# Designs tried in a protein design chat: miniprotein binders against Probable plastid-lipid-associated protein 11, chloroplastic (PAP11). Part 13

Target 1, 187 residues: Probable plastid-lipid-associated protein 11, chloroplastic (PAP11), of Arabidopsis thaliana (Mouse-ear cress) (o81304)
Amino acid sequence: CSIFANPAQRAKRKLLELISEEDRGLRTQKDPKKRDEIVNAIESMTVIGRSSITTDDSLSATWRLLWTTEKEQLFIIEKAGLFGTTAGDVLQVIDVNKRILNNVITFPPDGVFFVRSDIDIASPQRVNFRFNSAVLRGKNWELPLPPFGKGWFENVYMDGEIRVAKDIRGDYLIVDRAPYNWTESFV
Key: E = the ipSAE of ESMFold2; O = the ipSAE of OpenDDE; V2 = 0.75 times the mean of E and O plus 0.25 times the DockQ between their complexes.

## First folded at step 10 (miniprotein)

Design z6 (from y1 with A9L K45E; at its last look DockQ between E and O 0.90; V2 from the best seeds 0.00; counts 0 for: pTM E .793 < .8, SAP 71.231 > 70)
Fold by ESMFold2, look of step 10:
Structure z6 (fold): chain B 187 residues (1-187), chain A 95 residues (1-95)
Amino acid sequence: as target 1 above (187 residues)
Amino acid sequence: SPETYLEQLKELLREAKELARQAVEEDRAGNYQEALLLYFQAIWELFRALFELELALEQETDPSRREQLERLIKELEDKIREYMERAYQLEEKLS
């Protein structure tokens, strides 16, 4: 451990600096060299996190998107202007004890798109998920959408602030803990 | 395969246009709540089709084919904007 920063802290700061101006990944999509640079920084975090259990109760949180390579989420964020709005916070809401995960894209002031999933812990770092349903919600209405399928992700690094994950498709996700709790209920 | 991918795109486009037709029918019939939900369902299907067209454009290298895809993308975006305007008018009217 260093006097002011250990190797994990330095690697974390480098990763966060690399993603800070990437517009949650929209800019990265058009820049393969930047993508490779960020992926290399993620591999450093993977090494640091390799012996940790990242699927314990501390995984239960409202996680907020900092950066991703997932094309579907990025497309929705990019094209929010077609809906007369911008994408607000993009969330992954996890409760390990209840075995649930909601993927959420907010569209202020009243819109939200979210996907409900069941989860199970497959290993110290891997979570399996199965999509149950999806919902598009507006001011006074909801529209159910077809279910999508299943997959897994591995949390290759997690601490009190951020989580770094890789999924079955080879996509990456970097999130932080939101300062609020999101629920699908209005209460 | 490429043929299966193209067939899925055509099906998505057909589904979106049918939903839009139904939304217009309900709107004309004065069934504004049903029209609102059908408009958003149509918009979602158009948006899914738009995503598939953008993926197809990324893979296409022929300039003529790229121009054809770009025209289709613009047509879909224009229809999404049109239906979004109608949906918001209905949403405000019904609230």
Scores: ipSAE 0.691, ipTM 0.827, lowest interface PAE 0.9, mean pLDDT 87
Fold by OpenDDE base, look of step 10:
Formats: C-alpha cells, sequence, structure tokens
Structure z6 (fold): chain B 187 residues (1-187), chain A 95 residues (1-95)
C-alpha cells in the first residue's frame, strides 16, 4: 500500500520477493525465466542507485548472501552434502578503511572456508580486489590453500539493508547486512 | 583438447590418491594432524575437479561423453565421501 509508494521501495520489494524462494540462486540456475526476471529487477535497482556512492564507509559490514549467479559459490552450496554438512551463511566481509575483503563460506558446526583479499576503491561504485590467501578451517585444524585471481565488482545499489552488485564476469550478487560481525576468529 | 583435459583430470586424480596414500602413512605413524590435512588437500583437489566436470557436463551433448563424465563425477564424489569419512575419524582422534 502506501508503505511502498516510493519507486525505490517498490523495486526493492519486488527484487526481494523474486529471490526469496530461489535458495540463494540454486533454483534459478534451472529457471532461465526466473533469472531474467531477477536480472530485470536488478537493472531497475541499478537505475535507482546510478548516482549513489556505494563504496563509502557504509560498505564496511558483514554481508550475507541472499542470491547469486556465481557458479563457484553455488556449487559449494549445492555440494556441501559431500562433506557431511550443509552450507551455512555465505559472507562477504568488507572493511573499506583497512582495504580488506573476506569471502566466507561456513559449514556448520565448525567448518569454514574463507578467502582473504585486498581491495581498492576504483570509483564511487567499483571495488577492485586481489586474492591473497585462502584457508579451510575445521574444529581444530587449518589448511592454507593457494590464492587465485583478481577482479572487480560494482555495487549498483546499496542501502541500510541490502547491497546489489555485478562483477567482472557478469555475475550478480545480492546480499544483506548480517546480524553479526564475522572475523577470522569467529566461532 | 578434450583428450588433454581428461588427461589432466586423471593426473589430478592420481595426485589426490597420492595425498591420500601419504595420509594413511601419517595416520599409521600417529601423525594425525598431518594425515588430516593431507586428506583435506586431496578432497580439495577432487572437489575442484568435480566442479570442472560438472561444468563440462553442462556443455556436453554427446550421450557417450555425457555418460563418461557422469561416471567420473560419481567416482569423484565417492572418493570425496571416503576421504571425508577418514578425515572425520582423524579429527576425532585429535579431540
Amino acid sequence: as target 1 above (187 residues)
Amino acid sequence: SPETYLEQLKELLREAKELARQAVEEDRAGNYQEALLLYFQAIWELFRALFELELALEQETDPSRREQLERLIKELEDKIREYMERAYQLEEKLS
């Protein structure tokens, strides 16, 4: 009703509704029509956020995955059962001031895979990143893994609740602000 | 080439098996943490291979090749499960 009279609010609501039952994007992989709808909604959000700065201090947060098209992340989520677990929260932990990005995939109760990256703010919306290291951690062990890659993503929309991003590969990411702050020592 | 790709995959499998073999030796020696890490290294390699195979399968239209890929995928998954089981046993020993 009147609560969503603002075009931005309507567009956001529509996007959130579209992704709400897509299991973080797993279901979307098999539904091109739904994917197109979501992408269109993302484009609407892009227009809304066009002149906004989405790389300021408000970007610093623990961001939790709501939906993505990124195949590597989706694959890990899908195949978590091979590890005798399920994928928990998938996170992007960003500290703009420290120029740090950590990508995190949790495997309850104790498992976590995280990749450490350095970031640079390239524009009001673009973040460049370079992977530095990766770690697989269990209950009482830690395995370092080789780092891989560099790239960029653009936060096409961000507010107090969600962030929408598009990366160098053309993949999309929708995240919300997690109710907790993840750190490397996080249990 | 596709054949080169398959050969690379076979090499990855061999490497993973070698890591697992080393893990067994470390386990027998009582070096449980080292054994654990070796298993997870193997699992990681197999998991990466699995990802590539799944991607290949998505693009493959030849029924015979699809069947081959599916067999390989199943083998990798089974191996991952096997090594995970061993890893969890080791983790318990470290507790």
Scores: ipSAE 0.742, ipTM 0.882, lowest interface PAE 0.6, mean pLDDT 91
ESMFold2 (binder alone), look of step 10: mean pLDDT 82; pTM 0.780

## First folded at step 11 (miniprotein)

Design g1 (from z4 with K45E; at its last look DockQ between E and O 0.96; V2 from the best seeds 0.82)
Fold by OpenDDE base, look of step 11:
Structure g1 (fold): chain B 187 residues (1-187), chain A 95 residues (1-95)
Amino acid sequence: as target 1 above (187 residues)
Amino acid sequence: SPETYLEQAKELLREAKELARQAVEEDRAGNYQEALLLYFQAIWELFMALFELELALEQETDPSRREQLERLIKELEDKIREYMERAYQLEEKLS
């Protein structure tokens, strides 16, 4: 009767509850106890997703940030006010077939920062990526920025709603499937 | 190390100031689009510097050094706001 009857559903619910009030991870930075709880919940999800393929066509989507430990992204979110704006959605736009990954930070109404990457499926769960270019775009201007490295992330869990990933630096990412499809021409 | 972050931040600050200087020159010349891009480039440099300083601050335990970092952080934030204001003014000129 309950939609959370099985262990996977319960674990997912627990994780989502833990991150629900963490401001995408900003609050977690100052709360080691909460971070540990979230990480433990992620590890539970990792076990659940261990035998699953999380790099197939279902990975192709516009993914929206729910929670992360990645300092660079959190910093941008936190300091967006310096630019007279606020950080909107933070996205990972993945197209497995085209082998592309775009990391996007929106600054409503017109601002956007995005990084273009090539990807390679390394295993059933691991994605290798290489940054190619970055762009800061405003209302009527565009500023190219230099690329800044390569790495990998593992999607330790993925379903029709969320994806949980761990990257080469040990950071975690929890995303959901955005209700829209972001493109470089997206306004 | 905090010292490494500080030095990197100082270099970025220097570069940002130079970019802003160039932006002013372009603005005076009526090249508003170029000036705008230069300001945003400067802002980006400052923003990266700010990140470096925050990382330094997280690791710094010496009160005197922390105070120095906090002063620089404030300076960078003020400059970001200043350059943003100038950039917005230029955007208006271009619209």
Scores: ipSAE 0.748, ipTM 0.896, lowest interface PAE 0.6, mean pLDDT 92
Fold by ESMFold2, look of step 11:
Structure g1 (fold): chain B 187 residues (1-187), chain A 95 residues (1-95)
Amino acid sequence: as target 1 above (187 residues)
Amino acid sequence: SPETYLEQAKELLREAKELARQAVEEDRAGNYQEALLLYFQAIWELFMALFELELALEQETDPSRREQLERLIKELEDKIREYMERAYQLEEKLS
C-alpha cells in the first residue's frame, strides 16, 4: 500500500484487496466472516460515493465482474465445467443513451450466454431494468431463450476504474471497466 | 420455499425430457441443426433445474431428504454431460 494515498483511495484499495482472492465470490459464499468484512468495506465506499451521480454517461461501458453475492451468476461460474469449459469474463454492458443493458457470461473460445434488458434512470444512483430476451450462442448456432423478471440496482460508488452496486434483492456487485468493448455482433 | 424450488425443478425436468425426445427424433431424421438446438435447449432446462435443486438442498435439514436430493443432483449432472457430448458431436458435424 502507499502512505501517500488519500482516504478514499485507501478504502478502495482495501475493498479490492478483500475481494482479490475470492474467486469472484465463490469462496465468499462459504465464509460469512469474509463476507461481512467485504460488506463493511462496501458500506465505506457507499459513504464515499454518497451525493454523487452514478447514472450519467460515464456508466456506459463494458463492465467486468470482480466479485458478487448473486447466487445464479456464481452457480453458472461454478458449474461451467458441465459445459466442457470454464466461465470466462462475466460482463455487464451498459449504454445509457441507448437505454440498454446486456448481462453476459462468456465461455471461451466461442460460447456466450447473454440477457438483453431495457433500462431507465430512476434517480442519481438507481437504474431500473426489465429483461427483454436471452440468447445462448455457440460456434455456428444461436438459441433464443425466454427471459423473465425486472428489478433495479443502485451504483453506490463509481469512478474511472470500478463500480460498486447493490440490487433489489440485497445482492452486491463489484466490477471494473474491461479493456475492450463487448458487442453481441459476431463482426 | 424448499417446496417451491423442488416443484420448479420437477417442471423443468419434464420440459427437458420432452425437448430431449424431440432432439433425438430430429437427430434420427438427419435434421442436425434442429437437433443441436433442441439438445442445448434441454441442457439449459436441466441446468436451471439443477440450480433449483441446489437451492432446495441448502434449505433441507432432514438427512434422508438431503441424501435423495444429492443423488438426484448427481444424476442430473450426468445427464447434462451426456447431452453435451452429443451436442458437441453435432456441432462438429455441422462445421
Scores: ipSAE 0.797, ipTM 0.909, lowest interface PAE 0.7, mean pLDDT 90
ESMFold2 (binder alone), look of step 11: mean pLDDT 88; pTM 0.871

Design g2 (from z4 with Q59E K74E; at its last look DockQ between E and O 0.93; V2 from the best seeds 0.80)
Fold by ESMFold2, look of step 11:
Structure g2 (fold): chain B 187 residues (1-187), chain A 95 residues (1-95)
Amino acid sequence: as target 1 above (187 residues)
Amino acid sequence: SPETYLEQAKELLREAKELARQAVEEDRAGNYQEALLLYFQAIWKLFMALFELELALEEETDPSRREQLERLIEELEDKIREYMERAYQLEEKLS
């Protein structure tokens, strides 16, 4: 019987506490000290997650945004009021077997912006992706948009609840598993 | 650099203005489905331009140029709101 707290659980709790009041990263953009604290906590999770395989079937999920540094996503979230709504859940929908990644931003009640990508597993923790297409969808209409680009992200920590990633741009992403499955055919 | 973001914004704004012009023409002609899609295409271009202008503002240090950027950003936001309002009206008519 141990009276000591689990070090990995404490590091995870610290990270989640640090990001909990950051409005998915919007507040962090205005606070370099807080950003440094979160990045340091991410490095602790990286150490904990070393030696793990984060690209197996457990990566296949609907992942929901908790925090990011990516400027385009944060801009869309911040400015959703221009579209008469707020940004709802922001998702990464991954299916490793189908080699697919959809990046999704929801705009209740009917709006969705999503980017379709092909993926491949580059290493135990790294996923390469290539953009295929993008769609802006409303109540009774759909607008295809031209995407371009490719890159990679590296899942430096993943468990049954959360995933922590870093990408080729040096941006960070923290997500949890949504309690639902998103598909483009349901919206 | 601010110049890079400004150049990208200028091209996006040019494209948005042409799309908006086409949207208004289709709207006035009663072609509401085509107008709706053109409005959203214009809105998307304005939104992309807005992002580039925000990046330019982040790097701009001259107070006069900062003020001009802030006014342009506000103007673009107003245009987006205006086109969004019309687009939703058309969406309602077509549902």
Scores: ipSAE 0.775, ipTM 0.903, lowest interface PAE 0.8, mean pLDDT 90
Fold by OpenDDE base, look of step 11:
Formats: sequence, C-alpha cells, structure tokens
Structure g2 (fold): chain B 187 residues (1-187), chain A 95 residues (1-95)
Amino acid sequence: as target 1 above (187 residues)
Amino acid sequence: SPETYLEQAKELLREAKELARQAVEEDRAGNYQEALLLYFQAIWKLFMALFELELALEEETDPSRREQLERLIEELEDKIREYMERAYQLEEKLS
C-alpha cells in the first residue's frame, strides 16, 4: 500500500528527507552531524545500487542539483548576491551518446556559467570527464574562461527520479531529473 | 595551507586590479564592450581570490591571521561590488 514499502524506497525517502532543508548543501557545510547522516544515507543507496548500470542511456538528461558537498559550486551559490543576482538551478547536462557533460549554474534572468566537458564511460557506474572550456554569459556579453582539469565520478545510484554520485575528490552529488532540457542556447 | 591560499589570493587581486585599470582606459577611449569584458575578467579574478581566502580562513586558527583574512575578504567583496557597478554602467552605455 505504501510507495515506500521496500528497502530501496525507504532509503531513498530517508536521503531526500535529510537533504530537503539543507539549501543544496550550504547548511550542511556548517553541520558535520547532518553531513555524516547524509553520507551514511548515501552509502546505503550505494549498496542498493551496487549491481546496477548507471551509465547507460538513462544517464542522458538535464540533472538538477539537490545537494552537494562540492565547495566550488556551493561557494558560487552562496556568493551570488555579490553580483546583484541569485543562483538559480545548478545543472549537469549529460549526453552519453555525444560524450558530453555540461556543468551549469544559472543566474536568472540572463546570467549563466557553464563548463563544457568530454566524457567517457569507464565502467557500469564510472564516468571519466575532461574539462574543455568554460563560459560566463550575461545579457549581451560572453566571457570565456580556461579549462581546469579532469576527473571522474561514479553514479552509485540512479533511477527515474534521482542520481547519486561520488567523485574523485570524495565529494557527493545528489541530483534529480529537471523538468526541462538545458542547452547552450537556453536562456 | 592558509599561507598558500593567501599568496594565491594576493596574486589574483593584483591581476584583477590591473585588469580594472585597463578597463578604465578602454572606457575613457569609448571602447565600452572591451571595458565591460575587462571588468568581468577582473571580477572573476577577485571571485577566485575570495574563494582562496575563504579556504584559508577555514584552516586558519591564529586569531590575528584570521582577522587579516577577514579584512581582505571584506576588501575583495567591496571591490567586486565596485567593479560590478562599473560594469553595470557600461552595459547601460552599450544599450
């Protein structure tokens, strides 16, 4: 009767509940206890997703940030006010077939920061990426920025709604499937 | 280390100031688009510097050094706001 009857559903629910009030991870930075709880919940999800393939065509999507420990992204979100704006959606746009990953931070109404990457599927769960370029775009201007490295992330869990990932630096990412498709021409 | 972050931040600040200087020159010359881009380059440098300082602050335990970092952070934030205002003015000129 309950949609959370099985262990996977319960674990997912628990994780989502834990991150629901954490401002995408900003609050977690100051709350080690909460961070540990979230990480533990992620580990539970990791076990659940251990034998699953999380790098197939279902990975191709516009993914929206729900929670992360990645300091660079959190910093941008936190300090967006310095620029007279606020951070909107933070996205990972993945196309497995085209081997591309775009990391996007939106600044409504016109601002966007995005990083272009190439990707390779390394295993059923691991994606290797290499940054190619970055762009900061405003209403009527565009600023190219240099690329800044390579790495990998593992999608330890993925379903029709969310994806949980751990990267090479040990940071975690929880995303959902955005209700829209972002492209470089997207305004 | 905090010292490494601080040095990196200082270098970025220097670069940002130079870019802003160039922006002023371009503005005076009527090259508003170039000036605008230069300001945003400067702002980006400042923003990176700010991040470095925040990382330094997270690791710094000496009160005197923390105070120094906090002052620099405030300075950088003010400078970002200043350059943003200048950039905004330039955008108006371009419209």
Scores: ipSAE 0.731, ipTM 0.892, lowest interface PAE 0.6, mean pLDDT 92
ESMFold2 (binder alone), look of step 11: mean pLDDT 89; pTM 0.881

Design g3 (from z4 with V24K L38K; at its last look DockQ between E and O 0.95; V2 from the best seeds 0.79)
Fold by ESMFold2, look of step 11:
Structure g3 (fold): chain B 187 residues (1-187), chain A 95 residues (1-95)
Amino acid sequence: as target 1 above (187 residues)
Amino acid sequence: SPETYLEQAKELLREAKELARQAKEEDRAGNYQEALLKYFQAIWKLFMALFELELALEQETDPSRREQLERLIKELEDKIREYMERAYQLEEKLS
């Protein structure tokens, strides 16, 4: 049982339970009450994470999507069947020292939507990003796409397992550390 | 508003139609790599248009207009599936 967990562990377990059956956020889009519950749980995590540095070298990782409110990403996940596949892992691959963030959506067996960004640390919890390039990639082909935009996100909580972020658009992201390292591969 | 999303979707659809025309021309000419890339370009434009139409549908309250949007969305999904099928056939030919 988690009855003896400290308040931070309880808040984290509550958040993870709330998002566990939300299909990375697809079900939440249809349930404003559930969304509000999750956002309230995120606010508890922001209180716990207040004053922490969430932009140090421990941010460098392959992060896997657990839950988001971002409509574009959810649309891609929801509609992957149109491409004859399902969306596999959805990743943020961050290297603070190299100042790189790669957004990756996998489409098994060979498909990848890949966006490279430059990042800079704006504060103890805020990361600025600017898109550099994007590609859609298949078995033996690549299609360059125009990159767009810039923004920021704040990691309001981060530990050895998960990261909780809020971005410039007011969207939320919850990710965990993948047990593998994604490496970019070009054909 | 739904009208702004519809305007963006309309432009994306126009672009997708031209890309699909070019893809089919290259396909008939046996230029399979160029056809493949043009099909995926068209598919991507259709997918972007589909996203805009979903946003329009989320804001639309008139039942008749909602039904029209749903019909168009279904048509685009079917077209994406059609082009994806041909694109995978071309991909197979090129492996």
Scores: ipSAE 0.743, ipTM 0.893, lowest interface PAE 0.8, mean pLDDT 89
Fold by OpenDDE base, look of step 11:
Structure g3 (fold): chain B 187 residues (1-187), chain A 95 residues (1-95)
Amino acid sequence: as target 1 above (187 residues)
Amino acid sequence: SPETYLEQAKELLREAKELARQAKEEDRAGNYQEALLKYFQAIWKLFMALFELELALEQETDPSRREQLERLIKELEDKIREYMERAYQLEEKLS
């Protein structure tokens, strides 16, 4: 028997295959055709997840970026070399109970950029967020940055492995559950 | 619009240069931690400017204007590298 026997499994597999070689979305920026294919696959996942609750306690996790269309994140990943490093994991750390969302970009070995946000569950699938602060941290220094904006994202699909989200700007995010738990003290 | 992004980038560049100047003064004064932070503030401004220029470039179709943007992008990248080097030196002093 195939592990991808049902439509949901097949759709998920298809999506993961499509994004597997896209370098978290960097390559997709230059490939509209591929982008359309991925978006179509996301839409399929959206249908599958339509009646599911994706904002419950299972949303609380350290989520690791697999693919996104968000230009700011992609830009940081792409230009990390300017800082003499490369972008490591890009994370969304969510704690539903504490109503916090931290967006994190790591720059190994010591660098980290993270944005703190408050969140509110707006619906079974929508999360409202408001940025509170941002910090760029190095080996022995920390630079506070001004907060910027608010918005929402909808987790259109979520399971034990991945989450697919669409945000207020129309950007997409595909993440998996990281094998570790990131905290602000995490180095 | 490309023009808006360009103007924003230019302002950020101006701010970055001022911050770098301040950083240099702090360095001369022996305030290495402050100098370091100032350089990173400058670098952040440059980085934002770079993003603005990239957005401008994506929308620009005029070859001459594209060339101008590309030159500015290169300049900003070089400046980021320069300030990073200075920051690195300061970081070593603080170690």
Scores: ipSAE 0.738, ipTM 0.894, lowest interface PAE 0.6, mean pLDDT 93
ESMFold2 (binder alone), look of step 11: mean pLDDT 90; pTM 0.895

Design g4 (from z4 with E54Q; at its last look DockQ between E and O 0.85; V2 from the best seeds 0.78)
Fold by ESMFold2, look of step 11:
Structure g4 (fold): chain B 187 residues (1-187), chain A 95 residues (1-95)
Amino acid sequence: as target 1 above (187 residues)
Amino acid sequence: SPETYLEQAKELLREAKELARQAVEEDRAGNYQEALLLYFQAIWKLFMALFELQLALEQETDPSRREQLERLIKELEDKIREYMERAYQLEEKLS
């Protein structure tokens, strides 16, 4: 391919290499230099993703956490041992046509915590959301929790494999497409 | 500020103590489904309080206050483990 066809692939590989040993972001919290390197790599992805539409049907997927700066998610991942388990996959499940987003934290073998949200497309790269309810679920039980908050996120880069986003708080999120689909169905 | 996080944690801890008291009452009465849900409600409140205390610790510079926060954090972690053990026993009994 042409020399210009490779720069995007190199930038993407660099980003993925930078985050690969960061324990989904737990190690990054303790390493400001590493955080700066990753943020600079995200800036490169932002340039590559400029002018793209990231809010069409291709956004609809089960997205799996690779790396984040969001402190609450990271605290849950770090402290899952208190629950006698580990934090399994951490997911964002998006359906643009149905205007829904579920934030999901799995706790093997049977546990899950998920937050239901409504979304709307604000621009080619920006999604508004509002939380409407939350559920903690175990083997044969559920506990509803009160709804929280609202905000927005902006997908600065998206392709068939990964998505890179930033949100209203200034936190970053890097996810890939899970090889399965998660649904909230109890049965 | 550390004071703000401490105030939020205080409220969560008071709620958790009442939920845990109720969970133990239901557990002793043999009402295991009710006890299970109350234990998880208490655990959730304790976990959120733990998060607030960690944020307070990250901003605290006084060594004596840092040590006090670390002791409280460990106490809460121990309570969470205790309630989780009983909640899983009840879950297995009810499955």
Scores: ipSAE 0.782, ipTM 0.907, lowest interface PAE 0.7, mean pLDDT 90
Fold by OpenDDE base, look of step 11:
Structure g4 (fold): chain B 187 residues (1-187), chain A 95 residues (1-95)
Amino acid sequence: as target 1 above (187 residues)
Amino acid sequence: SPETYLEQAKELLREAKELARQAVEEDRAGNYQEALLLYFQAIWKLFMALFELQLALEQETDPSRREQLERLIKELEDKIREYMERAYQLEEKLS
């Protein structure tokens, strides 16, 4: 009767509950105990997803940030007010077939910061990426920014709703499938 | 180290100020689009500097040094707001 009857569903539910009030990770930065709980829950999900392929065509999507430990992204979200705006959705737009990854931070109504990357599937769960370019775009202007490196992330769990990833720096990312498809022409 | 972050932040601040100076010159010349872009470049550098300072602050335990970092953080934030205001004014000129 319960949709959370099996261990995987229970673990997923637990993880989502833990991050639900953490402001995408901003609050977690100040709460080591909560961080540990979330990380433990992620590790549980890692075990569940260990034998799964998380780099196939199902990875191609517009992924929306639910929670992260990545300091750069969190900083941008936190300080968006300095620019007279607020951070909207934070996205990872992946197209496996085209080998592209765009990291996007929106600043409604017109602002967007996005980083273009090339990707390679390294294993059933690991994606290598290389940053190519970055752009900060406003209503009627665009500012190109230099690229800033390469790395990898592993999708330790993925289903029809969420993806859990760990990157080369040891940071974690939890995303869901956004209800829209973001493109560079998206306003 | 906190010292490394601080030095990086100071350099970024210097670069930002130079960009802002150039922006003022372009504005006076009537090149508003160029001025606008220069301000946003400056703002970006300030923002990067701010991030560096935050990282420094997270690692700094000396009260005096923390105070110094906090003062500089405030300065950077104020400067970002200032440059944003100038950028906004330029956008109005372009509209």
Scores: ipSAE 0.727, ipTM 0.891, lowest interface PAE 0.6, mean pLDDT 92
ESMFold2 (binder alone), look of step 11: mean pLDDT 89; pTM 0.879

Design g5 (from y1 with L38K R48L; at its last look DockQ between E and O 0.88; V2 from the best seeds 0.78)
Fold by ESMFold2, look of step 11:
Structure g5 (fold): chain B 187 residues (1-187), chain A 95 residues (1-95)
Amino acid sequence: as target 1 above (187 residues)
Amino acid sequence: SPETYLEQAKELLREAKELARQAVEEDRAGNYQEALLKYFQAIWKLFLALFELELALEQETDPSRREQLERLIKELEDKIREYMERAYQLEEKLS
């Protein structure tokens, strides 16, 4: 019943329904109309999340990718077959107190690519980051890679289950809290 | 512009070629750990180049240049597959 329904709950359900079968964004890349519909739903979440604090301790978590427009991550997900594998969970591992962010792409059974970053809280909703190192790891080996990049993201909505973000490039990210904590020592 | 992406891909391909040469040399010498790491370094450079070429293709409007980019992309994908097969064989030897 809409008379008694929480507007935030309605907007959240609509967004999650829109992204649920988009293959983390791969299908969305091929469907501009669907992309526009999702972006409109994100703008609704932005209004709801306006003025909230999203950069306190509750931001510290292992966040798991539900949907994105970022071409680089989607390219890796799409092309994982070239490496004889698939892209598993894609994660953002954030610890606000330690001021760290690890961006992680898993490649079952043993592979992982992750990028270590330093972060700074720029505002109640914005986090600056700078990449400082990267690692490609396989079964019994690992390879340090040159780090690259810096930027910011802004959490336009966050609750106990999901986070919706926009970054400096205008890309969108929707994540949920993983039911596990990822660490570099996952052996 | 397509030319910007092409220049970035060219640099990455040059680096990948040298890394692959070194990987094959180490492989033939029986230095499998060194070969494995060099193969993955080369594969990573090829993958980055592949991304740049896909961006160039998305912006290219000339049909003839698009066809040339598509052929190069396929060549890079084939090289990635070849190096990946050998890298996994080496990984098994080292297990």
Scores: ipSAE 0.773, ipTM 0.904, lowest interface PAE 0.8, mean pLDDT 90
Fold by OpenDDE base, look of step 11:
Structure g5 (fold): chain B 187 residues (1-187), chain A 95 residues (1-95)
Amino acid sequence: as target 1 above (187 residues)
Amino acid sequence: SPETYLEQAKELLREAKELARQAVEEDRAGNYQEALLKYFQAIWKLFLALFELELALEQETDPSRREQLERLIKELEDKIREYMERAYQLEEKLS
């Protein structure tokens, strides 16, 4: 009867349950115990996904943030109120064939911050990226921002619903497949 | 280190204030779009500074230094709100 009968399904369920009330990671920042539990669950998922290819065409999608430890993203989410708005969806938009990665933070209804990157597939699980440009866009204005570096992330697990990644700085990212496709002209 | 973050934040604050000054000048000249962009540039600098200060605060254990950081954080947040208000006013002028 259970749709979580096998170890992979159970591990995934456990991870999703752990992050479900963590406000995309904001609450986890103040809860080392919870962080450890989540990281342990991620490690379990890593083992499950060890022999899988997570950089193929199935990686091309609009991915929506469920949970992260990355301080920069969390900070933006947390402080959005200073700007008279709130953070909407946080996205990673990936096109493997075009070698594009866009990191996006939306501020409904009109605001968006996005960073453009080029990517290279380094291994069956690793993606190298280089930031090219960043833009903060409002209703009728656009502010270009300087690029800020390069790095890599490894998709340690990916299926039809979620992706789990670890990056060069040791941060973790859990995303799901968004129900829409984001583009620069989306807003 | 907290000290490094603090120094970086102070520099960003200085830059932000200069940008805000330029924004005021552009506004007075009737260049509202440029003024608007200057304010947002200033706000971005303040936002970066705020992040630096938060990082400093996370690592700071000395109560006196923590208090200093908290005061600066408050100042930056207030300035962000201030500049946002000015930006909104300019947006109205552009409408």
Scores: ipSAE 0.721, ipTM 0.888, lowest interface PAE 0.7, mean pLDDT 92
ESMFold2 (binder alone), look of step 11: mean pLDDT 89; pTM 0.886

